Miniprotein binders against Uncharacterized protein slr1840. Designs and how they scored, part 47

Target 1, 371 residues: Uncharacterized protein slr1840, of Synechocystis sp. (p73408)
Amino acid sequence: MRQILIAPDSFKGTLSAGEVCQIALDVLAPEFDCVAHPLADGGEGTLEAIANNLDGQWQTVRVQGPLPDQTVDACYLWLPQEETAVIEMARASGLPLVPVGEHNPEIATSYGTGELITHAARRGAKQIQLAIGGSATNDAGLGLLMALGWQFLDSQGQSVGWGGQALGKVAEIIPPVLNAFPQVTVLCDVTNPFYGANGAAQVYAPQKGADPAMVQRLDQGLRHFARVVREFDGFEINFPRAGAAGGMGGGVAWALETKIESGFTAIAKLTQLEQAMAGCDLVITGEGCFDHQSPQGKVVGGVLELAKKINKPAIIVAGQCQLSQTVLPNVLKIFSLVGPDMPLEKALQHPQTALKKRLVQVKQYLIQSQN
Key: E = the ipSAE of ESMFold2; O = the ipSAE of OpenDDE; V2 = 0.75 times the mean of E and O plus 0.25 times the DockQ between their complexes.

## First folded at step 22 (miniprotein)

Design r64 (from r59 with E67M; at its last look DockQ between E and O 0.77; V2 from the best seeds 0.00; counts 0 for: pae E 1.8 > 1.5)
Fold by ESMFold2, look of step 22:
Structure r64 (fold): chain B 371 residues (1-371), chain A 82 residues (1-82)
Amino acid sequence: as target 1 above (371 residues)
Amino acid sequence: DLEEEIRELLREAEELIKQYKELTEQGRHDEAREVLYRFMLLMARLRYLAFWLGNEEIYERAWELLMEMLEIVRELERQRSD
């Protein structure tokens, strides 16, 4: 009897990774033994995917929201066996928390994300996995660091305050007195540098509500902050990936001496994906890529590379795909939800039905292959 | 030192609430807004210190003071718009 690992990403906007797994389990059982291993890449659905794989405890904390006069009740996942907290920045400092007419990265603060970190540290976390996707901010992590006890002062000796507008005011950096922080790993796949033509402000601030003039001010603030950091301890903050989450990648790497790792890699290690895959005969993975021109996502790509490494065959189920533009090691077959019998609009309206239809075809294919 | 800072922050917080009310009553709205912003930063600092030191009472008090100020802001804005 074949044992099949179901290791998908979410079908973004339609089905969670857990829902994809459940549909696959329902369709393929009892003919095949299936093991659910929902995944994420450090963005949407990360905490839920981990909670489906490990015995975790949700922690809800009142924290500072992205706007100065806003509070939010934000959740993170505590994994007591692993002595690890998994935190999504977007739950405290994310763009979805900001009303559309109030998007402003010059004002938005990452302070609440820092408050989640302090709570996890007091809870006993030895490790923190920090996912930084979906932020509302362009403050280089200033707010987060202030919540950890860092002080950033202007030339008058006053706090620079919050938001991207504060970066250009920094004249003095005072490290925290309270230093008991767990080891922090930042989950990031963005490669943009801190500032410049491909930096945080130029590339990502428009999506957060910045017009061209604001983009210039934000970029100049990041450049100024980089100079102050260099004067403080010689650290060069303008490196690849530093521009993630409005400069959070650079700020946290500098101040917390932490690693920036691929979200998929960190999650795969935490959930022991390789061990789970080694125990199966076949892997089914997938993603909700409904833009036919999009490249393969980080989850699918990572699963396929691991499957190749340990000689496991793979099947892909995706919203749609362009076969001529993919690298397909160890892939037996690709099933697209969208096709002549399932137009895009119908697949988006009825994603569970579309997925179930293709998984029935996967089942038929697998039964036929046993002959 | 940190416990001394907490005492100073609590004293300043009560004074900032008084200043906000006074400035608003006098129609000095730009100055009132600056006081409000300073108050919010002060409450964030107080929450950090209280939580780290394990002083749950002060931690909850910092949230209560913030909510009290925000309610004052909403009430005074309502009176102005009427």
Scores: ipSAE 0.564, ipTM 0.855, lowest interface PAE 1.8, mean pLDDT 88
Fold by OpenDDE base, look of step 22:
Structure r64 (fold): chain B 371 residues (1-371), chain A 82 residues (1-82)
Amino acid sequence: as target 1 above (371 residues)
Amino acid sequence: DLEEEIRELLREAEELIKQYKELTEQGRHDEAREVLYRFMLLMARLRYLAFWLGNEEIYERAWELLMEMLEIVRELERQRSD
């Protein structure tokens, strides 16, 4: 065993994927040739993980915030070699940007996210990776599309305005005159349809500040908008994943003719994870908690599936592990940060120390396995 | 004509600033909020048009007007809390 790929997720709330990689390099080198490959799922920390993996340039742009009366300085990542921009919706239109007590998905707008796309296009982006997690909005991407030149008019020929409240007012759709936009890929891990019992409003609007009456209004707005879109060009917007980020998944897929991919899959492609893994003898992956759901869609699950596909052995380093090794035949061993020598409270207080201690054990295990 | 639309938007923006002040002075805060939201939408449209026309001057002017309005909002809110 000569080369090890270190491909972790973040340990949510304690260590970034980049920090995990650095600690692993510090412990495993120089005895092993190690390659750091920090990963993310398209959620929080995605830009940071990509920036640590690829030569990226941070771009800061002043844009519309999530509320109509807000402006924010939002960052996105420019990858000049790939001619790709990576944009997190949460940086412009995210729930954390809304002051406590002012959460209102009828008013919150995605317009600032559309401005980031416009700025990326101006920089010469050929591709845009759009992470849509953590949104404050239920506007079906209406604001975003308006920033790209789409117009949505009411029955009186006036702009419908912003937010989820605008959806039910749309009577006419006017596409932009200039359609020179890069290809957008939406990063999304949810399978919710656009409207209904499992739709955007019913499932996600409550956590964005919607009461039951508002949820009903928002769902009716989404239903109305879906009808108007069908009348406009025949597109059926009520498909799986369309409900992501308050219907933005559907709205962007419709208007920009884009694909919706899982966050892990898109990041793995962008960072060439398969190629990196193919060059290594072993992969070490990990996350804060490895549970029965981890193999089905998280970073660790994706890494293990890929490792299995290309016949690479894997080691898992997790904060807590509830799974036995028998569940994953290509996994050599699972190391938990928490153990008899490291109580949970101590591991949470000193995550770096806890990780380092387990990585020393990984090192010892690997040395013993070579002998 | 996009240039004419820009001129109209700028004129409307000035009127909306005036209306916001008047409504606030009258204690009509809900109506003032609607004027503010309309103003923000107007500035957004202006920035869009300026961007596509490559008119950096108008793009920056739209931001200046927006920031001016938000300063007015903050000042009037401060005066109400005093």
Scores: ipSAE 0.589, ipTM 0.857, lowest interface PAE 0.8, mean pLDDT 90
ESMFold2 (binder alone), look of step 22: mean pLDDT 79; pTM 0.730

Design r65 (from r59 with Y59W L66I; at its last read DockQ between E and O 0.87; V2 from the best seeds 0.77)
Fold by ESMFold2, look of step 22:
Structure r65 (fold): chain B 371 residues (1-371), chain A 82 residues (1-82)
Amino acid sequence: as target 1 above (371 residues)
Amino acid sequence: DLEEEIRELLREAEELIKQYKELTEQGRHDEAREVLYRFMLLMARLRYLAFWLGNEEIWERAWELIEEMLEIVRELERQRSD
């Protein structure tokens, strides 16, 4: 029996990666033995994709929310066999937690994300995979670092407080007395530097609620903080990717001497995607592209590159896909959910039906190719 | 001295709760908000110290004080909307 790995991203806005896998399993069985391997790129859905692949323990912790007067119960995934915790900062410090009309990156804090890290460390985590997408903050990780014991003081020796407004006040940095924290890897795919025209404040703060004057203040704060860090230990914090999550990429990389990896690469390693693919004859991957006419995302591209590396044929199923099979010779066929028989609006209204229809066509293609 | 810091934080937290009530009753809402934010910052520091000392009683006390303050905030907002 031909064994097929189903390794998709979510079809954002319509189907989770797990739902895509389940529909594929239902359609392709019993003719094919399918293995579900839902994936993510480090954004929304990352913990769920990992939980579908590994037996993790959900941990719920009451922590500081993004607003100073807000507390939240936030979840992370503890993987005891891997001695690893997987944390999505958005569950403690994310924009969806902030009520409409209260968005304010000048006061929003990453402190609760740091509290998740300390909880995981107490649990025995050796490694932390930190997904930083969807943040409400522009504090360069100050809140997170304060939860780990860092102190940031103004010229009067007082705490600078929380939020992006605090960055410009920093005059003194005091590292934690206790230094036993696990190795942190930041999952990040954006390339923005810390400050400047393409920096965290200019590019991302508007969608977090900043008007133009606030954007200028936040960028000035990031510049000041970068100067203070340089004076403290010579670290140049304004590098590519440092601007992710309101400067979190730079702050954590500096203070925790951590590495920054693509979300797909980290998840693929953690879930052992290569080993799973090596055990199959074929991989089916996919993504939603309903509103963008994009040729590929990070998950699909990574799956296809791996499939090529280990000589596995691939099939792509996507909402809308314009990838050429001649670009990736190991791709047997590309199926788009949207087409003459399935207009975009109908596919968005009935995504399960649209996917099932295309997977039936995949099944027919595979059966015919066996003859 | 960490023990002295903890005692100072607890006393300051109770004073900040009192100050929040007084400022709100006086209609000084911007200053009350500053007091609330300082209170939450102090409670975060208290939780950090309790965590590393392994002191569960101080940890629980910090959360009790947070709940007390936030309930006061909600009650005074209810009275204000009347």
Scores: ipSAE 0.743, ipTM 0.924, lowest interface PAE 1.0, mean pLDDT 89
Fold by OpenDDE base, last read:
Structure r65 (fold): chain B 371 residues (1-371), chain A 82 residues (1-82)
Amino acid sequence: as target 1 above (371 residues)
Amino acid sequence: DLEEEIRELLREAEELIKQYKELTEQGRHDEAREVLYRFMLLMARLRYLAFWLGNEEIWERAWELIEEMLEIVRELERQRSD
């Protein structure tokens, strides 16, 4: 066993996937030939992870911010070889871009995300990977679609305006004149429907600053919009995943005929994870917390599933491990950063040191296993 | 005609800038905010049209108008806080 694929997620709040890879390379070399393959789930750090794996070009564009009176310099990743843009909605229409105390999903708009798509198209993108996590919005993608030339008019023939409040006002839909957009793939791991008790507004609007009354208005708006869409072209927008990012999943799927894929799956394909793993003897993966949910959809779970599929052994390096080793047959060993020699607080304060210490143990384990 | 629409958007934008100032001077801040949001909507449409037409001049003009408006907003907010 000589070649190792290092395919971690970020250790949320402490280390990027790229930093984890670099530390692993530094520790495991020269005894092992290591290939860095930082991953993400379509959430935070997605662009950075991809940029570390592929020859990506950062593009900065001035766009509409999440609030109607805001502008932001948003970045996206251009992959010239793949003719692909990777866009994070959070960079243009994200919750962190909204000033404290001004969170309002009734007025927050996805328009700037649509502008990023437009800029990517202008760059010659044939494909767009759209990560929609961390949105400030509950506008069902109306803003985004407006940036792509869709018009949404009220009963008086006027634009419905901005944000989730606009949804309930839509009386007429006018498609864009431009019909040639890149193929958009939405990166989404949630299964929420468009509206209702488990819908976009009810589940996610509160964390975006909605009070209970606002949540009800937003949900009614989503219901109204769903009806208008159905009347427009017969599309049923109330499907699983449609509620993602305040209805963005539904709106984009309707208007752009997009694929909705898990973030991990899309990134794994884009970065050719399977091919990279096939060329290695072992995979090392990890994340900040390996819990009971980790095997079902997170980066680590995806890596382990793939490793199992192609009969590669795996090692997990986790910030904190809550699972016993016994559950995963392809996992050789699980290493936790936190241990008797490394309290949680210390690991959080010195994540690089904590990781390095565990990777030394991984190295020792691997050397011993070869003997 | 898209060119006519652009001209109309620009005319309306200038009027909205004026209205914003007037409303703010009157202390009608909520109405001023609505005017601002309408202005930004016009600028959004203008940018879209400019992009579609490949008119970089109009695209830049839209951003200039946004910057002008936002400067006005900041200045008037400052004056209110003083």
Scores: ipSAE 0.742, ipTM 0.922, lowest interface PAE 0.6, mean pLDDT 91
ESMFold2 (binder alone), look of step 22: mean pLDDT 78; pTM 0.719
OpenDDE base, look of step 22: ipSAE 0.732; ipTM 0.916
ESMFold2, look of step 24: ipSAE 0.721; ipTM 0.916
ESMFold2 (binder alone), look of step 24: mean pLDDT 78; pTM 0.723
OpenDDE base, look of step 24: ipSAE 0.674; ipTM 0.891
ESMFold2, fold request of step 25: ipSAE 0.699, 0.731, 0.708; ipTM 0.911, 0.920, 0.912
ESMFold2 (binder alone), fold request of step 25: mean pLDDT 79, 79, 79; pTM 0.735, 0.734, 0.733
OpenDDE base, fold request of step 25: ipSAE 0.637, 0.644, 0.623; ipTM 0.883, 0.884, 0.876
ESMFold2, last read: ipSAE 0.694, 0.706, 0.732; ipTM 0.908, 0.909, 0.924
ESMFold2 (binder alone), last read: mean pLDDT 79, 79, 79; pTM 0.729, 0.729, 0.732
OpenDDE base, last read: ipSAE 0.734, 0.717; ipTM 0.918, 0.911

## First folded at step 24 (miniprotein)

Design r66 (from r59 with Y59W; at its last look DockQ between E and O 0.82; V2 from the best seeds 0.64)
Fold by OpenDDE base, look of step 24:
Structure r66 (fold): chain B 371 residues (1-371), chain A 82 residues (1-82)
Amino acid sequence: as target 1 above (371 residues)
Amino acid sequence: DLEEEIRELLREAEELIKQYKELTEQGRHDEAREVLYRFMLLMARLRYLAFWLGNEEIWERAWELLEEMLEIVRELERQRSD
């Protein structure tokens, strides 16, 4: 009996990775012994994907919201066996938490994300995986660091306050008196530097509510903060990935001496994807749209690379496929949800049905391949 | 030194609550917002200190003060709309 690992990404906007796994289990069992291993890239659905793979405990904490006068009930995932917390900053400091019309990256703070880290530390976390997608902020993680006891003072010795507006006012940095925090790993897939034409403000602040004048102020603030950090300890904060989440990638990497890893790599390691795959005969992976970038991409590309490394055959189940099978030597077959029997519009309206239908074909293919 | 800082932060927090009310009553809403943000910052620092000192009482008190302030904000905003 062939053991199959089902290791998909989410089908963006239609199915979670967990839902994809469940549908695959329902279709492929009992003829095949299937192991669900939902994956994520450190973006939306990361906590849910991990919670499906590991015995996790959801922790709900009241924290500062993205706006200074806002509080939110944020959740993170506690993994007691791994002594690891998985935190999505978007749950505390995310763009969707800001009311319509109140988006302001000059004021928005990452403080609540720091409170989640603090709560995780109280739980005894040795490791924190920090996903930093979906931020409302351009504060370089200043708020987060303040929650961890960092102080940022202006030229008059007063706190610089909240948000991206604070960055340009920083004259003095005071590290925390008590800093026994767990090791933080930042999950980030962007390569943007801290400031400049490709920096945090110029690229991402507009989608967070910044007008062109605000973008310029925010970028100047980031440049100023980078100088102050350099003067403080010699650290060069303007490196690739530092611009992630409005400069939080850089700020956290500097202050907490952390690593920035790809979301896939971190999740694959945390969930022991390689071990799981080694125990299986075949891996089924997939995503919403498999294109020319997908083989080099996040989840599906990572799964395929790993499968190749350990000599496991793979099947891809994609929402849409723009690639011919000939370019992927380790892939047995690619199945597209969209086909002559399933128009795109129908697949989008009924993703579960579309996936189920295609998985039946996968099942038939696998049965035929055993004969 | 940290205990004295906590006492100072608490005193300043109470004063900021008073200032927020006074500014709002005067119709000085922009200044009131600045006072509110400063208050939130003080509460942030207070929670940090309380956490690391293991002082649950002060940590809870910081949240109580925060909730009190936010209730005041909501009440005064309601009165303005009214």
Scores: ipSAE 0.536, ipTM 0.832, lowest interface PAE 0.9, mean pLDDT 91
Fold by ESMFold2, look of step 24:
Structure r66 (fold): chain B 371 residues (1-371), chain A 82 residues (1-82)
Amino acid sequence: as target 1 above (371 residues)
Amino acid sequence: DLEEEIRELLREAEELIKQYKELTEQGRHDEAREVLYRFMLLMARLRYLAFWLGNEEIWERAWELLEEMLEIVRELERQRSD
């Protein structure tokens, strides 16, 4: 066991993926050569995880915020060697940017996210990885598309404006003259369709501030927009994952002819996780998961699946873990931060201490296994 | 074509700033909010056109007008609170 890949998710609410890696490096390094490979699944923390793996340049841009009268300074990550920009929609159009009590998906716009794409294109990006979690919007990406030059007009020839309220007014679609934007890949893990009982509005708009009447209006707007898109070029926008981020998944897939990938898969490809794992003797992965009823996350599951595929042994370190070693034959051992010697409350108050204690146990286990 | 559109948008933006002040001073706050909304849409359009043309001066002008309007909004809100 010469070289160990440390490939964790964040320990939600306590430690970033990068912090988990650093603690592991500090504990294991004298006896084992460790390689840090912090991961994310396309949600919060995605840019930071990628920045720890790749040498990138943070770009801060003033853009339109989610509320019509709001501007924000939003960051994205420019990766010059990969000719790729990684953009988190939530930094320009996210729910955390909206004060509590002002959440309103009928008026919230994705325009600022489109402005980040425009900035990245001028910076030289050939590819965009767009993480769409945490949005404030239910506008099907209309704002984003308008920032890229699309025009959506009502029956009077006027702009439909911004927000979910605009969807039902669209009568005419005019594509941009300038159509040489970077290839966009949307990072998405939900399977909800564009509209309907399991669609974007019905399932997610209440969390963004929609009351029942607004949910109905938003869903009808999405249905109307789907009809207009089909009349425009025959595209069937109501497919699985199209409802992600208030319909953003469907809107950009249609207008930009983009692909939708799982967040973990896209990040693993971008950071070359398989190549990094192939160069190591063992992988250590983990997640917070302090709720004993939670299944393993997308990052841990994806790392374990890859490790099994390329015959690499794995160790899991988690806040609490309900997995059995017998269910996962390539998993050598599972270490839980919470236990009799580290109650939940203490682990949450001292997460670095709890993790370090378990990693010392991991080190001892690995040393014994070399005999 | 685009040059004429930019000229029209800049003229309209200046007029919307004036309208916002007049409507607010008259106590017509709902109409003032509609004017502000239209102004923000115009500024967004100008930023897009600046990108398409590669025109940094138009970009800066759009942000200058936007900041001017927002300062007016904040100033008038402070007077209303006081």
Scores: ipSAE 0.617, ipTM 0.879, lowest interface PAE 1.5, mean pLDDT 88
ESMFold2 (binder alone), look of step 24: mean pLDDT 78; pTM 0.724

Design r67 (from r59 with L66I; at its last read DockQ between E and O 0.88; V2 from the best seeds 0.78)
Fold by OpenDDE base, look of step 24:
Structure r67 (fold): chain B 371 residues (1-371), chain A 82 residues (1-82)
Amino acid sequence: as target 1 above (371 residues)
Amino acid sequence: DLEEEIRELLREAEELIKQYKELTEQGRHDEAREVLYRFMLLMARLRYLAFWLGNEEIYERAWELIEEMLEIVRELERQRSD
């Protein structure tokens, strides 16, 4: 056993997937030949994880910010070999871009995300991976679609404007006159429908600054928009995952006839995780907290499933582990950062040190297993 | 048809800049904000049209107008705080 794939998720709030890989490389080399393959779930750090795996070029574009009076210099990742752009909507239309106290999903727009798509198209993108986590918006992607040339008119033939407030005013939909956009794939892990008790507004608008009355208005807007879309072309926008990013999942899926995929699955394909893993003898993966949900979920679960599929042994390095090794047949061993020698508080304060210490133990374990 | 729309958007943008100033001078700040939002929407449409027509000059002009408007906003807000 000489070749090791290091394929972690981020350790949320402490270490990026790239940092985890670097520490692993530093500890395990030169005794083991290690390949770094940082992963993400389409959330925070997705662009950085991809940029570490592929020859990516950062593109900075001036775009509309989340509020109508804001402009943002937003970055996306261009992959020239794959002719693919990777876009995080949070870079243009994200909640962190809205000043404290100004959160308003009735006026927040996804327009800037649409501009990133437009710029990616200009770069010659054939594919766009669109991560839609961390949105400030509940506009069903209306702003994004407007940036792609869609027009949404009220009963007076005027533009409905921006934000969730616009949804309930839509009376007419006009497709873009010029439409030469690449294939968009939406990255999403949520299963929320477009509207209703589990819909975009009811579940996610409160954290975006909506009060209960605003939530009701936004949900009614989503319901109205869904009806107008159905009347327009017969599409049923109220499906699982359509509620992602304030209804953007549904809006983009409708207008761009695209698929919504798991972030892990899309990133694993884009970065050729299976091929990389096939070339290795062992995979080391991990995340901040490995619990009962981890094997069925996101990055670590996906890596373990893939490793099982192609008969590769796996090691898990977790910040905290709540599972026994016995439940994971293809896992050789689980290492927790937190242990008798590393209290939780210390591990949180010094995550790099904690990880390094544990990786030394992984190294020792691997050396012993070869003898 | 699209070129005429661009000309109309530019004319309307100039009028909205004027209206914003006038409303602000009158202390009608909520109405001024609505004018600003409308202006930003128009500039968004202008950028879209310019992009698809391959008119880089108009695309950049749209951003120049945004910068001008936002500078006016900042200046008038500063004057109010003084």
Scores: ipSAE 0.743, ipTM 0.918, lowest interface PAE 0.6, mean pLDDT 92
Fold by ESMFold2, fold request of step 25:
Structure r67 (fold): chain B 371 residues (1-371), chain A 82 residues (1-82)
Amino acid sequence: as target 1 above (371 residues)
Amino acid sequence: DLEEEIRELLREAEELIKQYKELTEQGRHDEAREVLYRFMLLMARLRYLAFWLGNEEIYERAWELIEEMLEIVRELERQRSD
């Protein structure tokens, strides 16, 4: 009778968004009609959340890996009805693909991500949603662009090659002869500029394996590349978000005229979250947050904002949460997995049990509130 | 003239495989690594051109050459560690 939308983020490190939905269905479905709508913010679990919501086809493509001597079979999601491909850069060019002792953003390439784009275009994609989190690279997207037909040549007319080391060598840019590729939207919430004290190299290259000397070389390379781009067509590449994924944000914005969008808003639009919520009487959302008490994440915040906009009541289930109902007027109740009867250590060891326990309490609350 | 570039890439790939073996056997490992990286870059160019031309045969050939080179790399690395 009463229809409840279950629209959570993953409980990162413990439960996928799909697993959270399944547990909620198992607990609530006998008494309530539940609709699963797992979500993501453009990071971990994005392809899986979309695949749970839409009739998608997984595509596996052999491509160039992040290291020059590495190949990888990378997956993306093809959505034929939407004429859209959803690509996670990290599956082809991501830091997790690189053994810890081999992290090196001076040689790591984004070429394989470009190969995923060309494959999707051949499948008929008109739109690409490109999630760029978790990259191994600091090449400004040069590898990706080379896979799309761009050439970057040094002063002797030879290819500058791959990796962040190539950026400082660029003397000539030759755009592709054929440049009819799908419209690319970059999913990005990072605000860092291309170079400088808060730029891609200074802030993120150490986490990708750069020592201080390498960080300086990478930042200098980005500055040089920015000058060459300005000389080429006047584009000012050093803007907010341009530093995302080792300068990928700037590189693709310049070369492909991309739109940069919040991951949540793009995924919510693609999966028709507003329509699904309009058809329900109540929304339950949530996230992990087991080891801190802070304002809600981007998925929870976005779901609550939409629920308020279309006048739907909400319940929050989170690992830990300090928000009160007085701050969030359309939120009926907040349930924390961690509490007196479920200490943090036990919740982390047995996250399914902790979630089930709180969802039973949600069910009891909903039954009592009907009376 | 793309067909001529493809033929040259294939010839250069075969030469780079031979150079990699020679340099490795001479103990010139930094130079061998640069040859390997150049080989991989050329094979990426070959895959791009094959896509441009719709030539599935050349595309598959590029991957076969990559597997041949990487098998050689693994074999010679094993000999080095003894």
Scores: ipSAE 0.783, ipTM 0.938, lowest interface PAE 0.9, mean pLDDT 89
ESMFold2, look of step 24: ipSAE 0.754; ipTM 0.926
ESMFold2 (binder alone), look of step 24: mean pLDDT 78; pTM 0.724
ESMFold2, fold request of step 25: ipSAE 0.758, 0.774; ipTM 0.931, 0.935
ESMFold2 (binder alone), fold request of step 25: mean pLDDT 78, 78, 78; pTM 0.729, 0.714, 0.729
OpenDDE base, fold request of step 25: ipSAE 0.711, 0.710, 0.702; ipTM 0.908, 0.906, 0.904
ESMFold2, last read: ipSAE 0.760, 0.762, 0.778; ipTM 0.928, 0.930, 0.936
ESMFold2 (binder alone), last read: mean pLDDT 79, 79, 79; pTM 0.736, 0.734, 0.732
OpenDDE base, last read: ipSAE 0.720, 0.705, 0.713; ipTM 0.910, 0.904, 0.907

